# Ledger of designs, part 11: VH-VL binders against p38371

Target 1, 215 residues: p38371
Amino acid sequence: CNFEQPETNCFVQESPSWAVKYDVVDSPKDANGDECTTTAPLVELMGVYKYVNPETGAAQLALRPATLASRAIADTTTTSADQTSLGSLDTEPKDHGFCHANDFAPAFVNVAASDTAAANTIRYEFTNVRVYSAAVAPGTQFTGELKYTSNGCTSSYVMRAVWPPAPCDTASTEPAENCGVGSGLNPEFAVVCQPTSATGTTGYCVPAGDIPSFK
Short names: E, the ipSAE of ESMFold2; O, the ipSAE of OpenDDE; V2, 0.75 times the mean of E and O plus 0.25 times the DockQ between their complexes.

## First folded at step 4 (VH-VL)

Design a04 (framework fv_romlusevimab; at its last look DockQ between E and O 0.07; V2 from the best seeds 0.00; counts 0 for: pae E 18.2 > 2, placed apart)
Fold by ESMFold2, look of step 5:
Structure a04 (fold): chain C 215 residues (1-215), chain A 123 residues (1-123), chain B 108 residues (1-108)
Amino acid sequence: as target 1 above (215 residues)
Amino acid sequence: QVQLVQSGSELKKPGASVKVSCKASGYTFSRYAMNWVRQAPGQGLEWMGWINTYTGKPTYAQGFTGRFVFSLDTSVSTASLQISSLKAEDTAVYYCARERGYSGYDYYGMDVWGQGTTVTVSS
Amino acid sequence: SYVLTQPPSVSVAPGKTARITCGGNNIGGKSVHWYQQKPGQAPVLVIYDDSARPSGIPERFSGSNSGNTATLTISGVEAGDEADYYCQVWDSSSDQYVFGGGTKLTVL
């Protein structure tokens, strides 16, 4: 060990809420190759937590999509643990200040039959998660990949996330409500308001570009 | 290939009953609701409701809550529409159509349609 | 109940662009689906979720949705595009699908 170095860790801002944007990579398809209508949200809140095994020093990253949590009221067969995806997390940063997280277990919720649909399992599979841990913005942005499956329909996305979550409205002229001054975000972050629907105006501030997203 | 095949055209007298069947193939029947849509001669499309193919629970549009019954035979992947006490105004083409799904608080339309069944009610 | 309004007919010369409108209160907050129906045939989904194309639908079919108007656009119109076109949304206030009245596209 080098005692002149500070303790090196993969810092992650732990919070029940990060803002996460998904951008489509593979358009949704069913088993027949036809277009599906079930997609991941455009943006959602996500619980993000770091755990360290004190005996081994091994770290884990936990991701809990808010969409799964909110659908849990219809869930009769899954636990809160099933709704949380756990993966291994590097103990030290690599490659320009990224901490890699891999080997995520799926997160899922069982959705009871509705008036229009059969019972279903909504499933998130995260891969290649990288938490930006460099000192300028330690553990407040991350990127990764999502495979989303629901109702026999599968699609894939690039995931880009920022802390803290900042509500926004693209129709507002007030900077604090449109990811600007007064929003609570680090002013050096390059962010944009992502509405929760394709045609609405309200949503959350998300990274404007690849992580790390800075002006 | 995903396909819905409906039963043949029917000629009925007022007061009779008719049953229109819709056989699904090429997909998991229980994962998609089945819509029923009516089109009177020279008129537009009119949603009658749907049936949840997993639970068997029907939902009827306003105006279709009385004489119209949706049912299933899941052993043969078949949805059926029964119309009792037929009236002349029931003369129409009846379509079954697969519900595409639900996400983001919207329903996403009907991606596969049966060929239609003409029911004619005439004295 | 929620109402979708379409013009009864639209005429367009071959090779030109047809635009078929679907009006509704805040339709821009809904997902709009479009169907093509040729005489004596079942409807065919040509656009879903405002602008997405099912497999097998040509790129010259496109859709948009903003404010109180959704629009189906068919560029390079061909004689084979003559059909009735219906828009459709889900109305959450009444828990019903709603169809527009239909628009007959004529290729002159």
Scores: ipSAE 0.000, ipTM 0.445, lowest interface PAE 18.2, mean pLDDT 85
Fold by ESMFold2-Fast, scan of step 4:
Structure a04 (fold): chain C 215 residues (1-215), chain A 123 residues (1-123), chain B 108 residues (1-108)
Amino acid sequence: as target 1 above (215 residues)
Amino acid sequence: QVQLVQSGSELKKPGASVKVSCKASGYTFSRYAMNWVRQAPGQGLEWMGWINTYTGKPTYAQGFTGRFVFSLDTSVSTASLQISSLKAEDTAVYYCARERGYSGYDYYGMDVWGQGTTVTVSS
Amino acid sequence: SYVLTQPPSVSVAPGKTARITCGGNNIGGKSVHWYQQKPGQAPVLVIYDDSARPSGIPERFSGSNSGNTATLTISGVEAGDEADYYCQVWDSSSDQYVFGGGTKLTVL
């Protein structure tokens, strides 16, 4: 009886926090196709986890948006499982260095009505997730597609993500505080500071270009 | 509902031209590439090429250059295939099919297909 | 140009498992998509990215891809599964999609 654990070469850096940037593709529209204003964050932190079934060798990827985790405190109807999007993951990277992840279940929270706001469901639907898992940067950058719904507004995005998450300030002249030397990121990564708001300067270092994003 | 609706069947003589149209609805037309696929009678599927619906740039597979032209009319969410100088071997069902993803990082497969347009070339 | 090889036909008894193969040099390094086409109808995507199922496709459809062979597996085969099945990959060397020749599945 020689028990062996299944192997996988699709390495993913597991962490409660990756920095994720969303670039809008389709602006927010309501169920009637009319414009509305609620959008996904410009940048947020995301939990990223990998599971491997020891009997089958099948791998799964879990994505947990910080926006859902923070709103979950006010939600008694959804569980941690509802707030985490679970999908499949390749066991071997493709020739181009990517591991593909698909079949994601939606992640969501139901925010109850209050004196100042109507009830609201925030929903993340991930598709076409690609984790870069080549020897030069194993499992520390990924891209994918997001359909985001909040306040009845649906919008779509391209996601680009990097680990580790590094806070930054576009107004800082110190390289370590503006995604340069000393920020904690791999110095070969091409990254740029993405503020959390359109009018602010503080945010997180995110990929500057297409994944894999290198200098 | 996401759908692609193609123009009706065509019966043409050799040397004529034909234009097959593919009208998209239920999604943002300019975000998903449009593929063209041919199937000759009793034969398999053959990829002809695709057109980037945002830039209008076509890419043709080997064997489909010259006489074949992919075009767009984004104002009515329609992609078109024109075949000039028709030959008997162009007799086939022509399909338009939407690329499944919109990020442009990969080749995602084709999730939504038109019903097909039969083009028959005979004297 | 890159070539995908499928058996021309596969026969299976109702309720049994059908396996349709797609051979290609180092196909395990590529993403394989599978289409079902019934007579007189447009193709339907049944598997994408080797093993993912589009919404609405029954769980009895599954896929795998490793080495030089990708496989579409249909468990508990029903008469309604009779169709031609095509595998497909993108070949970056020639910048084109390549389809296999198709496999006619017959349920006897």
Scores: ipSAE 0.784, ipTM 0.895, lowest interface PAE 1.0, mean pLDDT 91
Fold by OpenDDE, look of step 5:
Structure a04 (fold): chain C 215 residues (1-215), chain A 123 residues (1-123), chain B 108 residues (1-108)
Amino acid sequence: as target 1 above (215 residues)
Amino acid sequence: QVQLVQSGSELKKPGASVKVSCKASGYTFSRYAMNWVRQAPGQGLEWMGWINTYTGKPTYAQGFTGRFVFSLDTSVSTASLQISSLKAEDTAVYYCARERGYSGYDYYGMDVWGQGTTVTVSS
Amino acid sequence: SYVLTQPPSVSVAPGKTARITCGGNNIGGKSVHWYQQKPGQAPVLVIYDDSARPSGIPERFSGSNSGNTATLTISGVEAGDEADYYCQVWDSSSDQYVFGGGTKLTVL
């Protein structure tokens, strides 16, 4: 349940939709260490929420990958809580404006077996999440690491996220449609359009560099 | 340019076998799964399944198990569909189609199609 | 099994706007793809992920998806747009691609 939370120095823009990019660090491998091909999305939306204990001031960060949640339609065994990764969050920035989030519970869904496919568990494991909460751009960028597993295939990524989620088209010459002026993004943010597929042109604006990503 | 070129039309008798090939060019073959789609005369599109072009693992849609076999020849960037024990109802145009994106979380449609191979089964 | 429902045919005059619907239970929660197929030709992807256009597809083609209905919209319809149009989704429950029955667009 949502409630009025006390203000903290670690501001996080709460939203059902952040734009998140995953850059591969370790290529996908199965349990035997052999190469496999299942990967995390190039880009996806993510729900991001901050919870603060009003009595203790302790903070938590919740990450809900949209694509994971979308697969829950075929899952009758997991709950919304299972589909959300919840971790601890600093109450104050510690270094260079970053608030650290740790100890995330895995987020996962179980896709039941069908006549065409075996049962599959999709799992997100987040670590070393850092939310940029400096005064210049409080709580609208974060980074971290993702360990992604699907169908026994595990890969690792650097995660970079920005708010708001601005749709974009690399084929568009209109700035508002290609992460420029009018897109809704902070004009100081360095962002680039990341298509949702390798061959597509449409996607979301994501950080162009390391977090914080500024021009 | 990215393209898929399929083998020519086939005329077979019931009980025979046919193998349709799909040669890919202009992209890394093993990076994209290959779909197979059937279209009977005057009918709509029907997904048959796909094959992982890296691992070679095939996945068959309901109704396309048993007599249908997906295979690869990665050395020539070719996917193949073999149909055994052909029936009259197998008469159709068969398409190979590149999966636009492949992951364990979602699938993104088919962005490149072969020209189709007509298979006619007649006694 | 998941079912996509399309009208069998839609007619439109040149220069007008054609709308082809694709109905499915909670289809708004799925990514809808659209294919154009002209007689004797292979299908061509014209819309993906509800509203995205592949390169080379005119801006006249647009897509939307919400609730139980996805819609392919073709503005300023030309004679060359006459074709069969198919919607498609990935059904996570059955782990299959599902095509609609197709809609024949006739340009009057």
Scores: ipSAE 0.006, ipTM 0.536, lowest interface PAE 10.6, mean pLDDT 91
ESMFold2 (binder alone), look of step 5: mean pLDDT 94; pTM 0.957

Design a05 (framework fv_romlusevimab; at its last look DockQ between E and O 0.06; V2 from the best seeds 0.00; counts 0 for: pae E 5.2 > 2, placed apart)
Fold by OpenDDE, look of step 5:
Structure a05 (fold): chain C 215 residues (1-215), chain A 123 residues (1-123), chain B 108 residues (1-108)
Amino acid sequence: as target 1 above (215 residues)
Amino acid sequence: QVQLVQSGSELKKPGASVKVSCKASGYTFSSYAMNWVRQAPGQGLEWMGWINTRTGKPTYAQGFTGRFVFSLDTSVSTASLQISSLKAEDTAVYYCARERGYSGYDLYGMDVWGQGTTVTVSS
Amino acid sequence: SYVLTQPPSVSVAPGKTARITCGGNNIGGKDVHWYQQKPGQAPVLVIYDDSARPSGIPERFSGSNSGNTATLTISGVEAGDEADYYCQVWDSSSDQYVFGGGTKLTVL
């Protein structure tokens, strides 16, 4: 049961689904420093929630990557809390309309061994998260950094996210299906269709530039 | 579960050699570098170096070149430390410790440790 | 060579907050890791990357790093927290791990 949160100046659109893009900063390397091939998703949905302590007014931001959550189905060793990254959140915008979120706990799942794969851990580590909460677009874009690790293979990314999540197809000429008019996104947002795979055409609309991403 | 199990305590005379083994289990051995750390009695932790568990390339810290040799037996997911020409000053607990990660310029700490192997060098 | 400086000892009463410092030149620009070592046991990673906690480490443990000082903070100290604590960094200039001298935390 969701309770109404006290209104704060740092508005965040709470939703089980944001569209999140990860742009690689550091290529994947294992703990030997050798190149490896496991990377974060090109794009994924993410649950984003804001909690406010009614007594202190302190705010927290929760990030729940959908890909991670999906892998948790067979994981009996981690809890929902383990699969969600919780950090502190500013109560009022700073730095040109951004609300900063820090001190995120890692989100992770343990993947049990199978006949074809050894057991491993998938881990999301978020840092320097900033939610754009200016009046022109309150709490519908955010950015940050991700360190992604899977089976010892670690890579780093710039994270850029937008709400609402709008499915798209790069092969479509229909604006509503390719991040244009009718997609449900703010028409002032600069967005681009990011396929879920390197060879596919379907995915989600994600920020085309740095956050805040405007036309 | 992820763990490192080291060989038992060793008592050696000066000039002798010792080989400490570290067997890994519960994870992909070749995906994580293995560190070696020394701790003399009543002293702090000293990084000795590490070994690439895929290529077998060792890197030794300053002060741990020459008599110290890192090696692998990948068939049994085991890293080993050999110390030759033992000296009394080599008396210490030796730890193997799994490296969490490596960005190419920064390391991420050691998240799994062996239980340690006590090596005593006495005449 | 890069040097990390820790106080030899810190004492704290049960339930109080312990702070263990780790000094280093521009350490705020490095990632600091902390290890707990109880007598006769192997070290345990309790904080990595300045402030991140490994799974299984209580929330009472936190870390910060800025300027020339990194700090391990243990709130609500318990008797079981009595141990030696070591800070660690990777020194890219010498390509080696550097440990602090260690701090003995005594719970009074």
Scores: ipSAE 0.577, ipTM 0.832, lowest interface PAE 0.9, mean pLDDT 94
Fold by ESMFold2, look of step 5:
Structure a05 (fold): chain C 215 residues (1-215), chain A 123 residues (1-123), chain B 108 residues (1-108)
Amino acid sequence: as target 1 above (215 residues)
Amino acid sequence: QVQLVQSGSELKKPGASVKVSCKASGYTFSSYAMNWVRQAPGQGLEWMGWINTRTGKPTYAQGFTGRFVFSLDTSVSTASLQISSLKAEDTAVYYCARERGYSGYDLYGMDVWGQGTTVTVSS
Amino acid sequence: SYVLTQPPSVSVAPGKTARITCGGNNIGGKDVHWYQQKPGQAPVLVIYDDSARPSGIPERFSGSNSGNTATLTISGVEAGDEADYYCQVWDSSSDQYVFGGGTKLTVL
């Protein structure tokens, strides 16, 4: 019997908070194909969880955008299950060190009408998700695609995510506050500070390039 | 709405050159790599390489590094394939096909194809 | 270079299940994409990442990949499914896309 450690698997760092950056692929369009202005956040936190069916061994990946969870606090018509997108997940990595996750159900929240806005459903549709599982950084970065719909406006993105989330400030000269030494991130990760708003300087450290993002 | 429209079929003599164009519409051109695929008469599909539409950097498959040149005109969302010193063996249908991703670890298949351009090389 | 092997042809009766194989050394460690090509037409992506379906592809198309064999499965085969089918992988050793030789599906 020559067991030194378990066989490799599709490890995913489970956490209520990963930092996720969205980069536009298709600009926002309405149902008529006309330009509109509603977009996904520049960056957000995301819950990431792995489940295994004990009877079949089948694995699932769960993605719960913090934006949906935040809006759901004010809304009584959607559940935690509605706010969470479940997809299949490979049990073992491919040769390139990635695990695929596919067949995601949409995640959504219903937003009641207000004095200034009609009722709305905010919808996230994830596709083509790949979790980097190689031993050097197992299950701490992933990439995928998002189709985002809100206020009748649909846009699509590449998403790139890293764990742990590290708050940052683009105006800071302190490395620990600008995705450098002391930030809590693996020092081999290539990351950049993404502000949460177009006019602000504070946000989260996100992958600087394609996953896996290393220096 | 998303589509790739290729230039018309070409009849050429050996030694000539040809340029096949592929015009993209309905999507952000720089968000997808552009592949080129060859299919000789009665034969299967053969990958020729791709061009990174953000940087303009081509990557050529083995056997396609000499007479084959990929290029872009991003102002009109067009990718082009130029074949120099045409040989009879270059007779084929040439396809452009888009794909998300720019490295071997994030490729998701060629999801939209042009209609194909037949190049016939005959004396 | 990495080689993908497909049977040249497969025949299936209408309403039955077609299985088209794609053989390769450790193909289970690679991402397999499948294309359908009807005569005189451009290929169409029908399966990617072993088993995922693009939007608009019927549920009766499915894929699997393990060990040395990937399989495209078409259940409830219809006459409109007659086409050539190609598998494809990226081979990281050579930095090449590789296509299989194609399989002609005949519905009789």
Scores: ipSAE 0.222, ipTM 0.725, lowest interface PAE 5.2, mean pLDDT 88
Fold by ESMFold2-Fast, scan of step 4:
Structure a05 (fold): chain C 215 residues (1-215), chain A 123 residues (1-123), chain B 108 residues (1-108)
Amino acid sequence: as target 1 above (215 residues)
Amino acid sequence: QVQLVQSGSELKKPGASVKVSCKASGYTFSSYAMNWVRQAPGQGLEWMGWINTRTGKPTYAQGFTGRFVFSLDTSVSTASLQISSLKAEDTAVYYCARERGYSGYDLYGMDVWGQGTTVTVSS
Amino acid sequence: SYVLTQPPSVSVAPGKTARITCGGNNIGGKDVHWYQQKPGQAPVLVIYDDSARPSGIPERFSGSNSGNTATLTISGVEAGDEADYYCQVWDSSSDQYVFGGGTKLTVL
């Protein structure tokens, strides 16, 4: 009989979709420091991928915001690589249970002017990304910081993310439709439904508190 | 563009008080915690504590309570360190330093430093 | 309280590789940051979270952290790299940052 020891590696659940919530830290300001109105989404889906160099064991984390993927159709100047932010990733979790991801390249799209809209560059700059990778929740929650620029407005956010991306409706009394039992999320996770708009009720289940977010 | 500018050097007698100021510019002052670090002549760096620039709550390292007070004036983006009842062993360069991240107030390191304020206590 | 041990000095010839160590019990489980301080100047962050480089820091600077030793490596050393280097960690048991004693790098 032969058995494998539990690994303490920085596991990340790879998926074309995680649900990510942004909480504002610095309100939007233009290059002169004046107030402006364009903000990051309240919640969006994000592609999350891990690459490991098979020779060295070095790991990288890739983040691809759905907002950039959708706006890319109107962009002739950026590639899928420009729309994906690639950074480093620890190979082993630290004592606090997190794997750090750093040195992210900016992700962006340059949307050309049209008959109905002015030209616009949307830019995501990620820093201090930490993936929770402990036995109780291996690689299914992460936190980090975002500097978001769009329409010349720059704003800053704390981001908190969870996998799987469970759709939800704050108006529903069915637990499975409002981040409860049957939603597909780990039942020990503390999650809440975040609508995609301030006036709507439909959105995605996101962490209710600081990562790791547990009941 | 992002910078921390500290007040000028001070020469004080034992028993006096001193206030070292640290003025921030080029970033949103209340988004990043401010650390205080001391360096005695010929010695290494010693962390004194930090202040939460959003709430104004200070946290002091062991050995820096009582005579040391961290404070803020958010209207002018300035953090201050006051030392009361000065002793010869307080002679040091005092640095303010910005925490590198804003999602937490530990583990990130310090990315922007003031130029240092020399405090000399002698009779 | 947690203690970080650095060699007091390291000497290296121009163009060679300098290695500055930072010893601590299970330091591999902690986030290590490195600062460069030149005479009369404020410290400069050169490595954070074990191995990440701030913008503006040359690729010659790299870091590692495993077991009981973290290491700052400076390849192709230049005269301008001569400085004191400090490692730093957060000690959760005492809720404070801890600095190593510093290492003077001399380029001869």
Scores: ipSAE 0.654, ipTM 0.856, lowest interface PAE 1.3, mean pLDDT 90
ESMFold2 (binder alone), look of step 5: mean pLDDT 93; pTM 0.954

Design a06 (framework fv_romlusevimab)
Fold by ESMFold2-Fast, scan of step 4:
Structure a06 (fold): chain C 215 residues (1-215), chain A 123 residues (1-123), chain B 108 residues (1-108)
Amino acid sequence: as target 1 above (215 residues)
Amino acid sequence: QVQLVQSGSELKKPGASVKVSCKASGYTFSSYAMNWVRQAPGQGLEWMGWINTYTGKPTYAQGFTGRFVFSLDTSVSTASLQISSLKAEDTAVYYCARDRGYSGYDLYGMDVWGQGTTVTVSS
Amino acid sequence: SYVLTQPPSVSVAPGKTARITCGGNNIGGKSVHWYQQKPGQAPVLVIYDDKARPSGIPERFSGSNSGNTATLTISGVEAGDEADYYCQVWDSSSDQYVFGGGTKLTVL
C-alpha cells in the first residue's frame, strides 16, 4: 500500500462559534481625537470559515462577529455578506506554524434610528490575522488585530481566539466550569475564563497568553 | 493623516556626533515599533534595527552597535537616532519607518516611512 | 547570515508584465514584503506577507512566494512604475530584517 504522507497545510477549524478576546491597544477616540466610551466587547463568539477555490487552490478566511449578527435585525441595508469579513488565507503554514490572512473587507451593520437612539454603523476592520496551524494544534487558535468603530468612536485591539467556545464561570471551583479539565478545550492550551461584563463572572474560555497559547 | 517627519539634512566633520529625529503623528505612537534604515549613496536599503515604542528597548542589527543609539521621547511622539564619532562611511540617507503591527513585539513589515534625513560626513 | 538575491535590473515595455524575483533558501517558509523606491523618495510598501496589497496600491501589483523564490509581478506596466524594488524578510534565526540588493525596473 502507498500511504499518503502528512502534509503541512493551513487547516482551520470551521465553526459558527469561536471564543474571541479583545485587548485594547488604542483607547476609544472620536474623529477629533477626543476620548469617547464605545468599545468592542470584552469577549464574543465569532463564526470562522475557510473557502478554497477548487480550480486554483486559492484560500479565503471568513470572520463573522456575533455582535454584528445580533444587531442585523435592526438593519435593512446590509446582508450576511456585509456582516462577514472575507480575506485571503495562505495555503501552507510559515516556518513558525502560522497561516497569514490578509486583505479583509470590513464587516458592518447600519443600525437604523429608533424613537430612542440615533442611527449607528458598527464596523469591524481586521488586519494581521494569523491562524496557528501546526500538527500539535491544527487550526484551533488565531490572533489578529481589530479596528472597531461605533457611535463615531474608534478603538483598536489585539484579538486572540480559540476553538471550541467553552462557557465558563470565574466563581466556580469545578475545573470543567472554569476552563480546566472537562471544559472541552485541549488540556495543553493555556486558557482563562473571560467574563462578558466587567462586573460579572460568566463568560468564555479564551487564550491566556500570546498565540500559540500553551501550558 | 499618519505621518513620520524627520529632521533636516546635516553636514558634519569626522569625529562629530549627529542626532536625527523622527516625529510621528496621526496614530498612537507607543502602539507601533519604529525601524531605522540606512541607504548609502547609490546603495540599497540596510536595516539598522528597531525600538519598541512601548518599552523603549532598542534592538540593533549587527554592524550598528556601539556608535548608534535609538531613543524615544514619548511626550512628543518622537524617535531619535544618535550617531557618535562620525566616520566618512556614515554618509547616507537615514530613514525611520513604522512597523505595521500593533503588538509592538512582532515585526510585520514597514508601512509608513519618514522622508529621510541626509547625513554627509566630510572634512 | 540569510541572503536575499535579486537581479540588479529588469527592463519591460509599457503595457507589458514585469516580474522581479527574490531568491532565498526556503524563502517560501518566510513572509516576503516588497518596497518601491523612486529616485529621491522614501520607499513605499507595495506588497506585504507575500501577496497582500496595502490600501492605495493598484491591483496591477501582485506577489507570490514558493520554494526558494518570491516574485513581484507588475502587469500593464506604466512609466510611473520605473523605480528600484526591494524584497525583505524577517529572519528569526538572526533576529533581523534582511533586504534584497534591489532591482532597477526600467520601462522602455
Scores: ipSAE 0.410, ipTM 0.787, lowest interface PAE 3.4, mean pLDDT 89

Design a07 (framework fv_romlusevimab)
Fold by ESMFold2-Fast, scan of step 4:
Structure a07 (fold): chain C 215 residues (1-215), chain A 123 residues (1-123), chain B 108 residues (1-108)
Amino acid sequence: as target 1 above (215 residues)
Amino acid sequence: QVQLVQSGSELKKPGASVKVSCKASGYTFSSYAMNWVRQAPGQGLEWMGWINTYTGKPTYAQGFTGRFVFSLDTSVSTASLQISSLKAEDTAVYYCARERGYSSYDLYGMDVWGQGTTVTVSS
Amino acid sequence: SYVLTQPPSVSVAPGKTARITCGGNNIGGKSVHWYQQKPGQAPVLVIYDDSARPSGIPERFSGSNSGNTATLTISGVEAGDEADYYCQVWDSYSDQYVFGGGTKLTVL
């Protein structure tokens, strides 16, 4: 039979989908320092996984952006491992209730040229990842920083993430469809609907404030 | 490249004032807090405080209130430290240093340092 | 105020391993950062968040932090590693950074 892997006190809700919002810190610049226009998504789904070495108890955190996973169908040069960013993870929460994750390997895809677009490498570099692991919300919110490069444009973001992912529509007056009662989220979480595009209304419920984001 | 360049050394009399500047380049100035750290001759590092480069709000460590003022000139990406009513005990190398992260969880450490400005107070 | 205690000096032969300790009450519950300062130069961040290395810092530098002691470990010590080393934590009670007193590493 299967045996459970040893767990650390840094709990993380493992899921193929968390909702992650990116707020720009450094606007897109090319290699010459000039402005350019390619940016990270406003919001996306992200796979979040935790691995614990059964011999040593050392923990790792894996982040897999849906943008990389979806672009992988056009990529014959990278693997699912390259589309996943793997970093270290604390085994015990710090005094603030956060578990720190560091030393993330970059995640990327090499997108082949098509009839409508030139070849492009999309690269995610995560730093300063902090998973909130206090008793009131163990491993269901995290924050961190992203350096995003695509089409030669590099930009930086604060990311704030919540589990479970909940689809939403800013035009809906139904609470369950606009991050309220019945959405599937912890009712104590402060969340807001983030559309996937600047002109649309549909998206995902994301943290409304700094992590931990509570009402 | 990311760098912090500080103003040159200062020799002052007791009771004078001095202003140390720290010019940032190679990154978005308002995205990272700026720390000030002092080192007296032959002594260790002392954190003096930091300034939020987006809001302009300074925070001072105990012992550095009153005579010490942190300020910004965002038009030239420069942070400044002014010391009034100088005393012999203010003789030190003063460093500016960038906070490594920029989220509101502010425990990141200092990844980029200025070269230091020596301030000597003597009669 | 929170106090970090470092030995004032540590001596090591070239090629051997140096260990510099940083003592503090429940320091294992804090994030420890380490700085290297060579004579006449500004400090350089060599370890952050207990054990992470900034880009450009050799793999021979490592860190650990548990209980009341954090440790900076330098394996295969080179003459160029001779410097003062400072540990640092954020003290949430007083809302400020605290530095240790520094350790002078001498490579004999």
Scores: ipSAE 0.540, ipTM 0.832, lowest interface PAE 2.5, mean pLDDT 89

